VHH binders against q9y6x5. Designs and how they scored, part 149

Target 1, 379 residues: q9y6x5
Amino acid sequence: LPPKLLLVSFDGFRADYLKNYEFPHLQNFIKEGVLVEHVKNVFITKTFPNHYSIVTGLYEESHGIVANSMYDAVTKKHFSDSNDKDPFWWNEAVPIWVTNQLQENRSSAAAMWPGTDVPIHDTISSYFMNYNSSVSFEERLNNITMWLNNSNPPVTFATLYWEEPDASGHKYGPEDKENMSRVLKKIDDLIGDLVQRLKMLGLWENLNVIITSDHGMTQCSQDRLINLDSCIDHSYYTLIDLSPVAAILPKINRTEVYNKLKNCSPHMNVYLKEDIPNRFYYQHNDRIQPIILVADEGWTIVLNESSQKLGDHGYDNSLPSMHPFLAAHGPAFHKGYKHSTINIVDIYPMMCHILGLKPHPNNGTFGHTKCLLVDQWCI

## First folded at step 7 (VHH)

Design wa28 (framework vhh_5j56_2)
Fold by ESMFold2-Fast, scan of step 7:
Structure wa28 (fold): chain B 379 residues (1-379), chain A 127 residues (1-127)
Amino acid sequence: as target 1 above (379 residues)
Amino acid sequence: QVQLVESGGGLVQPGGSLRLSCVASGFTFSGEDYYAIGWFRQAPGKEREGLSSISGSSGGYTSYSDSVKGRFTISRDNAKNTVYLQMNSLKPEDTAVYYCAAGEYIRGSDYFTYDYWGQGTQVTVSS
């Protein structure tokens, strides 16, 4: 029987939540599996970019999903959370479900992972749900487990996406212990339901399960705003993305726009595209705009308005507040092993190894995840 | 096309109880068009405040503001396309117009917004 893998994402699950709240079900999962305490995500630390990096092993400049809001100057196409279905945006990389379907006679299943309801290189996940935020975790889980048990060719790779704790992280902020405690307890209960469902269906012993996230969350405040309108007039640029990383398309000379922005706030770094720090791996793609503004942690860029966000992400990927965790259980993984840090791009080659797939060229390093795996030597 | 209609408000003595109802049209709680539903209130001379919300197709996530936690309970009946707010141990400071609102959080939006609002129902807590 071919190896099987279920990849689960809880959007916006900051790694530090594991130390500040009780997770009895997740702790039981980890006790018989592995925990990576911090996953260093890619820049920008946003949902669509990092979800696509997990399944491609590529930096954003390489896979082409460089933000949650993008503009292509040649085609005049716009990408957003409500306009993400055009294959044009996703075709710069090959996600693992496509590789899984094309290298071996195997199927993939998806419950709402970004990109899985889009044909990429003329290949869509064998089984998928169109994105609908109102669909319960239980319904998503029911479909995934049905497809894992009842498919020919067999489903060997499955994904499951859930919007929390990101939604509540934005609404309450990560420092609201009362509200976040309630949200995180419900997530832990969902993890308990997941494990019990897999046991009931006879899947648990032979299924590899990864629970991870795309980014963390940091506290924001009305006292930490950068008013872009105080820096530059709207007539000089088109705004492609706002906060905490602003993507600026100049309507006049780029140098003039840069000069108006560069000293406007001590809490924002302003980069010409070619000056973006190499460590971000965020430069070599036409979807990255000519000028990028990067706010300091906890600062929100606004247009002469207040912000109601009490939490946000998208900040510098070196910040621990932006890091998710990774937990895994199954026949491929050691039991009771704890690892400090991996890069989010390392998940892809690890998953390819577990599934016996040849990875496409990628930015991950298999050596970084070797200690998690029973068939690998770590000394 | 989403429309929300509140009912169940009225006059009640301190310590009393009321159940507010919010009937939705233009979407269904059990279907793909379901939105998260929140209860808000606005007292004279004050800003609108959020009280409670229910989200997910099964009603799996509920939230409460600290001012009402332990006293108010949100629930839904998918067959009747209705959300309820059970209000217990009412206080004079609970006097306000109560609104239900429908909103959606979608992956990558980075915020949760309520775009559809009911007309409101008056709750008065007085001896």
Scores: ipSAE 0.413, ipTM 0.775, lowest interface PAE 1.6, mean pLDDT 90

Design wa29 (framework vhh_5j56_2)
Fold by ESMFold2-Fast, scan of step 7:
Structure wa29 (fold): chain B 379 residues (1-379), chain A 127 residues (1-127)
Amino acid sequence: as target 1 above (379 residues)
Amino acid sequence: QVQLVESGGGLVQPGGSLRLSCVASGFTFSGSDWYAIGWFRQAPGKEREGLSSISGSSGGYTSYSDSVKGRFTISRDNAKNTVYLQMNSLKPEDTAVYYCAAGEYIRGSDYFTYDYWGQGTQVTVSS
């Protein structure tokens, strides 16, 4: 029987939540599996970019989903959270579910992972749910487990996405211990439900399960605002993305726009595209705008208004507050092993190995995840 | 598609109590952790004020503004698809039109917004 893998994302699950809150169900999962304490995500540390990096093993400049809001100057197309279904945006990479379906006679299943309701290179996940935030975790789980048990060709790769704790992280901020404690306890209960459902259906012992996230969360404040309108008039540029990484498309000479912005605030860095730090791997894509503004941790870029956000992400990927974790359990994984850090792009080649797939060229390093796997030499 | 209908308003004397109800159609509370129901009010000549919200599939996540904390309690009945605002120790300054609103989170939006509003119910606190 071919190996099977379920990849679960809890959006915005900051790594250090594991140290500051109690997770009895997640801790039981980890005790019989593996934990990676920090996953260094890709820049920018946003939902759509990092979810696509997990399943492609590519930096954002390589896979083309470079932000949650994008503009392509050649085609004049716009991408957003409410306008994400055009295959054009997703076609610069091949996600693992497409590889799984095309290399082997296997099926993929998806409950709302970004990109899975879009045909990519003319291939859509064999079973999928169109994105609808109103659909419960239980319904998503019921569909995934039904497809894992009742499909021909067999479902060997399945994904499950959940919006918390990102939604509450934005609303309350990660420093609100009272509200975050309630949210995180509920997530732990959902993990308990997941494990129990898999056990009840006889899937638990033979299924590889990865629980991870795309990014963390940092505390924001009305006292930490950068008013872009105090720097430059709207007539000089088109705003493609705002905060905490602003994407600026000049309507006049690029150097003139840059000069108006570069000394406006001590709490943001202003980059011409070619001057973006190499360590970000955020330069070589037409969807990256001519000028990028990067706010310091906890600072929000606004347009002459207050911010409703008490928490945010998108900041420098070297910041520990931006890092998620990875936990895994199943026949491919050691039991009770703890690892310090991997790169988020390393997840893809590891998953390809577990499924017996040949990975497409990618930015991950299989050697970084070897110590997690029972069939590998940890040297 | 999403509709909210408020009821339970009326006249009450200072120190009295009222329970407001908000019946939702077009979605279910048990089916969505991303729909928060909030209570708001607007008095004549004043801006709209947020009072309380409830979210989570179990109804376990509640918030209150300083002006009503300790006097108002939000709760919900998932079987009836209804959110309640229990208002105790009512004062003349609580006189306002009370609105319920539904907010949702969408992946990648990075915030909750209250985009669906009821028509409002009048609460008058006077002798």
Scores: ipSAE 0.375, ipTM 0.738, lowest interface PAE 1.9, mean pLDDT 90

Design wa3 (framework vhh_5j56_2)
Fold by ESMFold2-Fast, scan of step 7:
Structure wa3 (fold): chain B 379 residues (1-379), chain A 127 residues (1-127)
Amino acid sequence: as target 1 above (379 residues)
Amino acid sequence: QVQLVESGGGLVQPGGSLRLSCVASEFSGFTLDYYAIGWFRQAPGKEREGLSSISSTSEGFTSYSDSVKGRFTISRDNAKNTVYLQMNSLKPEDTAVYYCAAGEYIRGSDYFTYDYWGQGTQVTVSS
């Protein structure tokens, strides 16, 4: 029986929610599996970049999805919700579902993981759903479990993406304990539904399941705004991305734009591309703009306006508020083991090991995840 | 593919009560409990005003505008796929078309918007 893996993402699930709220279904999952308490994600701490890092094991500068909004000056293409299906943006890396389909006589299945509805290197997930936020978790789960049970060649790698708690994190902010408690309880109930469905279908005993997320969430405020219009006139630059990491394409001399920005706010760091801190691994890609602005945690960059967001992410990846967790259960994983921290790029080589795939060159370190696995020595 | 239908509007005397219902219908198996639902109103010549919202959870966290706080109560019944607005101590200035709206996540925009609206139901408070 070939090994099988289901990778589940709950968008924006901040790691410390596990300490501040009750998750009876998730805790039962963890009790019989493993928990990594913090996953250090890649910079910038945004949805598309980090979801692609999970499945490629690469920093954003290497896989090419460097933001949720991007511009390529050579091709004059823009990446956004309306353009996220153009293979051009995704072709700088090979995600695990493509490797799974090409190295082995096996299929992949996807319920809305970023990139799975795009042909990457002329290969699209064998079974997939086009992204549509109106499709229920239950319908996504029904399709995934149908494909896991009824496919030839067999589905050995499956992904399932859900938009919460990110949407509510933005709307209410992570400090709204009443609203966040109710949202997180619903997510825990969905995890219970997932486990029960897998048990009912006879999949639970032989399936490896990873539950993780792409980033966390931090509290924002109308009192913590950086008005970019007070720093620089719109005629001097093109804005590619705004907050909390602004991507600036100068229309005049780059040094002049930099000088207008560099001392504008005590709550924002301004970098020329070559001066971006090495620890971010966010420099060596043409989609990274000549000037990058990085707001301090909880500060929002605006254009002479208020912000509707009470929570946000995208901030420095060293911040614990930006970190998700990873929980896993299945024949590959120990039972009742807790681990402190891994890097989000470490997930890819671990998944390749579980599936028996040769990983493409990547930035992950297999040694960081060895203690989670039953077939590995922990020292 | 969520469709919203408001009902329960009509003519009522000042000081009276009405209960509005919002029914969320889903053709692809969606459940109401995953949408945040808001109640809005618009009187002729005025901008649309937000009145109340209930969160996407089974317990339903509620919020109210100052103009209706203490008089209006929002609630949901997920088994019936329905959200209610109980309106008490109605005043002539409450006369408006009342709308129900559902909030949905937009992944690349990183926030929740009210993009699904009902057709509205007329509430008239007069003698």
Scores: ipSAE 0.035, ipTM 0.389, lowest interface PAE 5.3, mean pLDDT 87

Design wa30 (framework vhh_5j56_2)
Fold by ESMFold2-Fast, scan of step 7:
Structure wa30 (fold): chain B 379 residues (1-379), chain A 127 residues (1-127)
Amino acid sequence: as target 1 above (379 residues)
Amino acid sequence: QVQLVESGGGLVQPGGSLRLSCVASGFTFSGSDRYAIGWFRQAPGKEREGLSSISGSSGGYTSYSDSVKGRFTISRDNAKNTVYLQMNSLKPEDTAVYYCAAGEYIRGSDYFTYDYWGQGTQVTVSS
């Protein structure tokens, strides 16, 4: 029987939540599995980019999903909706479910992971749910477990996505301990439901399960706003994305726009595309605009308005507040092993190894994750 | 599809109490984390101000602005698909039209967007 893997994402699950709140179900999962305390995600630290990096092992400049709002200067196409079905945006990489279906002639299943409801290189996940935020975790789980148990060719790779704690993190901010404790308790209960369902269906002992996230969350405030309208007149540029990373397409000379922005706020860094720090790996793609503005942690870029959000992400990926965690359990993983840090791009080659797939060229390093795996030598 | 109807406003003396109700249709609270319900107010000559919100399928996630924290309490009845704002220790400065609004969240969003608004209910605090 081929190995099976279920990849679960709880959007916006900041790594240090594990130390500040109680997770009895998640801790039981970890006790008999592995924990990576910090996952260093890719820049920008946003939902769509990082979810696609997990399943491709590529930096955003390489896989092409460089933001949640994008403009491609070569084709003049705009991306502004999470339900955008144009394969053009997704075709710069091959996600693991496509590789799984094409290399091994096995099936994939998906409950709302970004990209799984789009045909990529003419291949869509064998079983999938169109994105709908109103669909319960239970319904997503019911479909995934049904497909894992009743498919031919067998489902060997399955994904499950949930919007919390990101939605509440944005609404209430990560420093709201009362609201965050309730959100995180509910997530822990959902993890308990997941494990119980897998055990009841006889899947638990032979299924590899990864629980991870795409990014963390930091506290925002009405006292930490950058009003872009005070820096530059809107007639000088087209705004492609706003906060906390603004993507600026100049309507006049690029250097003139840059000079108007460069010293406007002490809480914002302004980069010409070629001057974006190499450590971000955020430069070599036509969807990255000529000028990028990067707000300091907890600062929000606005257009002469207040902000309703008390939490945000998208900031510098070196910030611990932007880091998620990774926990895993199953026959491929050690029991009771704790690891400090991996890069989010390292998850893809690890998953390919577990499934017996040949990875496409990627930015991950298998050596970083080999200590998690029972079939690997680790000093 | 989504509709909100407020009730419970009126005239009250300083130090008094009022309970506002907001009945929602076109979505349900008990089965979805998609929607948050917020209470807002607007006094004559002032900007619209957010006061409180409640979200989550359980109704366990609440927030309050500093101006009303400790005086106002948001709650909901999932069976009646209704959100309440209990207003205690009312002050003349609380005089405003009070609005109920529903916000939606989807993957990739960075906040709840309040696109569905009720008609408003007048609250007047005077002797």
Scores: ipSAE 0.325, ipTM 0.674, lowest interface PAE 2.4, mean pLDDT 89

Design wa31 (framework vhh_5j56_2)
Fold by ESMFold2-Fast, scan of step 7:
Structure wa31 (fold): chain B 379 residues (1-379), chain A 127 residues (1-127)
Amino acid sequence: as target 1 above (379 residues)
Amino acid sequence: QVQLVESGGGLVQPGGSLRLSCVASGFTFSGSDYYAIGWFRQAPGKEREGLSSIDGSSGGYTSYSDSVKGRFTISRDNAKNTVYLQMNSLKPEDTAVYYCAAGEYIRGSDYFTYDYWGQGTQVTVSS
């Protein structure tokens, strides 16, 4: 039988939550598996970019999903969380489920992972659910496990996405220990349900399971706002994305817009596209706008209004608050091994290795993850 | 299908009180951290302003804009599928059409996205 892999994402699961809260079910999972304490994600530290980086092994400038809100100046198309199904946006890379279906003639299954309900290079996940936030974790899990057991050709790669703790992180902020404790306990219980379901169906011993996330969360405040309307008049630019990374498309001369913005707040950096720091790998794509504003951690960019968000992400990817973790269990993984840090782009070549797939060219380094794997030498 | 119906608006004197009601149908609000009902207002010639929200969680997390904090209180009655906005110490500048809206967290939204709106109820505070 070919190897099987289930990739699970809990959106916005900040790495240091593991040190500040109790996770009995996740700790049992890790005891017989592996833990990577920090995963260094890609910039911008947002949901759609990082979920696509996990499954392609590419930086955002290479895979083309450069934000949760995008504009392509060449085609004049707009992308958003409510308008994400045009294949145009996803076609700059080949995600692992497409590779899985084309190289091995195997099936893929998906419960709500970004991109899985879109045909990419004319290939859609063999089994998928159209995105609907109202669908319970239990229903997503029931479909995934049904497809893992009852498919021909066999499902060898499956994905499962859950919106928490991101939704609650934004609402309460990560420093609200009472509310975050409640939310994180619910997630730990869902992990317990996942493991129990896989055991009762006879899948647990032969399935590789990765539990990870796309980014973390940092505390925001009404005392830390940058009012963009105090910097520049709306008539001078089109706003493509707002906070904490603003994407500015000038309606007048770019230099004039830049000069109006460059010294407006001590709590944001203003970059012409060609001046964006190389370490971000966020420059070489038409969907990256001519001027980018990057707010300091915990600062929110607004348009003459308050923000109700007590937590946010999207900030500099060097910040530990922006980092998720990765835990894994299964026949490919060591038992009881802890690793400090990998890059989020390293997950893709590791998953290709586990599934026996030839990876497309990518920005990951297989050597970074080899200590997690039983068939690799770690020296 | 999701429907929201506002009621309780009208004419009041400065310093008076009103309680607005928002009845939801086709929408399972209670028991979910992902769903909220928000109250908004819009006066002629002005932008729409968010005032208050309450989520579907067991504790009912609430938020308030600075303009109404301490004067307005949001609450819910899950048995009646109804959200209330108790408005006290009303001022002439509170005159507006008041809307309730159903909000949902979706992947990538970073906060509640309000896609379903009531028709609005007029509140006039006599000068």
Scores: ipSAE 0.591, ipTM 0.812, lowest interface PAE 1.2, mean pLDDT 92

Design wa32 (framework vhh_5j56_2)
Fold by ESMFold2-Fast, scan of step 7:
Structure wa32 (fold): chain B 379 residues (1-379), chain A 127 residues (1-127)
Amino acid sequence: as target 1 above (379 residues)
Amino acid sequence: QVQLVESGGGLVQPGGSLRLSCVASGFTFSGSDYYAIGWFRQAPGKEREGLSSIEGSSGGYTSYSDSVKGRFTISRDNAKNTVYLQMNSLKPEDTAVYYCAAGEYIRGSDYFTYDYWGQGTQVTVSS
């Protein structure tokens, strides 16, 4: 039987939640599998960029999904959460489901993972659901498990995406213990349902399952606002993305816009594109705007209006609050092993190894994940 | 298109009780884990105050502001696509227009917000 992998994402699942709340179902999953305590994601620490980095093994400047809101000055196209189906945005990389389908006449299945409802290099996931936030976790799981059991050629790679705890993280903030406790308990119950469903269908013993996330969450406040309108008039620039990383397209001389912004707030860094720190790997793509503003952790950039946002992400990827975790179980993984940290781009070459696929060139390092795997030596 | 209609407001004496209803259309409340219904109020000359919310999932999460915790209870009837606010031990300071609001979350939006609002229903607590 060919090796099979199910990749599950709970959006916005901060690594520290595992230490501050009880997860009986997830802890049972980890006891018989592996845990990576921190996954260092890519900059910008946003949903679409990091989900695409997981499945391509590439930094954002290389795969081309550089933010949740993007503008391409050459083609004059706009990308957003409501306008994400143009293959143009996704074609700078080859995600793992495309590789899976093309290398060995295998099928892929997808429930709502970003990019899976888009033909990329003329290849769409063999089975997929168009994105709709109102579709329940149970319906997504029902479709994925049906496709894993009842497909020819066989589904060997499947993805499952869930919007929580990101939605509640934004609404309540990660420091709201009472509300976050209820949300995280529900997620743990969904993990229990997932495991029970896989066991009931006879999938559990032969399926590799990865549970991970794209980023964390940090507490925001009405006391920590940066009013961009106090720095510069709207007539001087086009705003491509706002907070906590603002993407600025100047309508006048770039240096003049930069000079108006550079000392406006002690709580943001202002970069010309070529001066963006090398450690971010966020420079070499036409979709990265000429000026980028990066707010300090917990600060929100606004346009002369209040923000009711109590939690956010997108901040510096060195911040532990921005880090998710990775847990995995299955025949490829050790049992009861804990690992400190990996890079989010390392997930892709590990998954290719598990599936027996030749990875496309990528920024991940297989050596970082080898200790998780039963067929590898920890040297 | 989401639409919300409130009912059940009126005049009540201090210490009395009222039950407000919010009927939703344009979405199936019971079939969605991402629609949250919240109750808000606004008195003349005051800012709008959030009171309580219930999430769209079965058995959904509830929250309450400190000013109403222990006195108000939010609940839902999925068969009627309706959310209720049971208000007990009403005080003169509870006098306001009460609104229900619905919010949803979409991947990549980076924000949960209440985008859909009802017309409001007046609650007056006086002797």
Scores: ipSAE 0.454, ipTM 0.772, lowest interface PAE 1.6, mean pLDDT 90

Design wa33 (framework vhh_5j56_2)
Fold by ESMFold2-Fast, scan of step 7:
Structure wa33 (fold): chain B 379 residues (1-379), chain A 127 residues (1-127)
Amino acid sequence: as target 1 above (379 residues)
Amino acid sequence: QVQLVESGGGLVQPGGSLRLSCVASGFTFSGSDYYAIGWFRQAPGKEREGLSSIYGSSGGYTSYSDSVKGRFTISRDNAKNTVYLQMNSLKPEDTAVYYCAAGEYIRGSDYFTYDYWGQGTQVTVSS
């Protein structure tokens, strides 16, 4: 029988939530599986970029989803969270579900993972749900488990995406213990439901399950705003993305725009594209704009207005507040093993190994995940 | 299409109580955790003010502005797809048109935006 893998994402699940709140269902999952305490995500630490990095093993400059809002100057196309269905944006990489379908004549299934409702290289997930945030976790889970049990060719790779705790993290901030404890308890209950459903359907013993996230969350404040209008007039540039990483397309001389911005705030770094730190791996793509502004943790870039966000992400990927975790259970994984840190791009080659797929060239290192797997030696 | 209809406004004396209702159509609370319903008000010559919001499929996540905290209570009935604002200890300063608004969270959107608005219901607090 071919190996099977279910990849689950809870958007915006900061790694240290595991230390500060009780997760009885997730703890039971980890007891008989593995935990990676921190996953170092890619820059920028945003939803669409990191979800695509998980399934491609590539830095954002390589897979082409470089932000949640993007502009291509050649085609004059805009990408956003509400306008993400054009295959053009996704075609710079081959995600794992495409490889799964093409290499081994297997099926893939998807409930709302970014990119799965888009044909990429003329290949769409065999079973998928069009993105609709109003669809419950239970309906997403029902479809995924139905497809895992009733597919021909067999579904060997399945994805399940859930928008929490990101939505509540933005609305209340991660330091709102009352509201966040309710959200996180509900997520733990959903994990319990997931495990129970897989057991009831006879899937649990033979299915590999990964639970992870794309990024964390940090506390924001009305006391930590950077007003771009104080430094530069709107007539000098087109704004492609705002906060906490601003993408600036100059309408005048690039050096002049840079000089107006470079001393705007002590809480923001201003980079010409070629000067973006190499450690970000965020330079070699036409969708990265000529000037990038990077706010310090907890600071919000605004245009002469207040911000209603009490939490945000997108910040420097070296920040622990931006890191998610990874937990996994199944026949491929050790039981009761804890690991400190992996890179988010390492998940893709590990998943390819579990599924017996040849990975496309990628930025991950299989050696970083070897100790999680029963068929590998940590030597 | 999402629609919101407010009711329960009217004339009340200072110290009195009113319960506003907001009936939603085009979406259901039991089907999604990502619809937030907010109550807002606007008095003549003043800016629109956010008062309270309720969020989550269970209706378990609430917020209140300082001007109404302790006097107003937001709740919802998921079976009736209705959000309520219970207003107690009403003051003349509470006189305004009250609006309910609905917003949805979309993956990659870093904020709830209130894209759907009711037509408003008048609340007048006077002797």
Scores: ipSAE 0.445, ipTM 0.753, lowest interface PAE 1.8, mean pLDDT 90

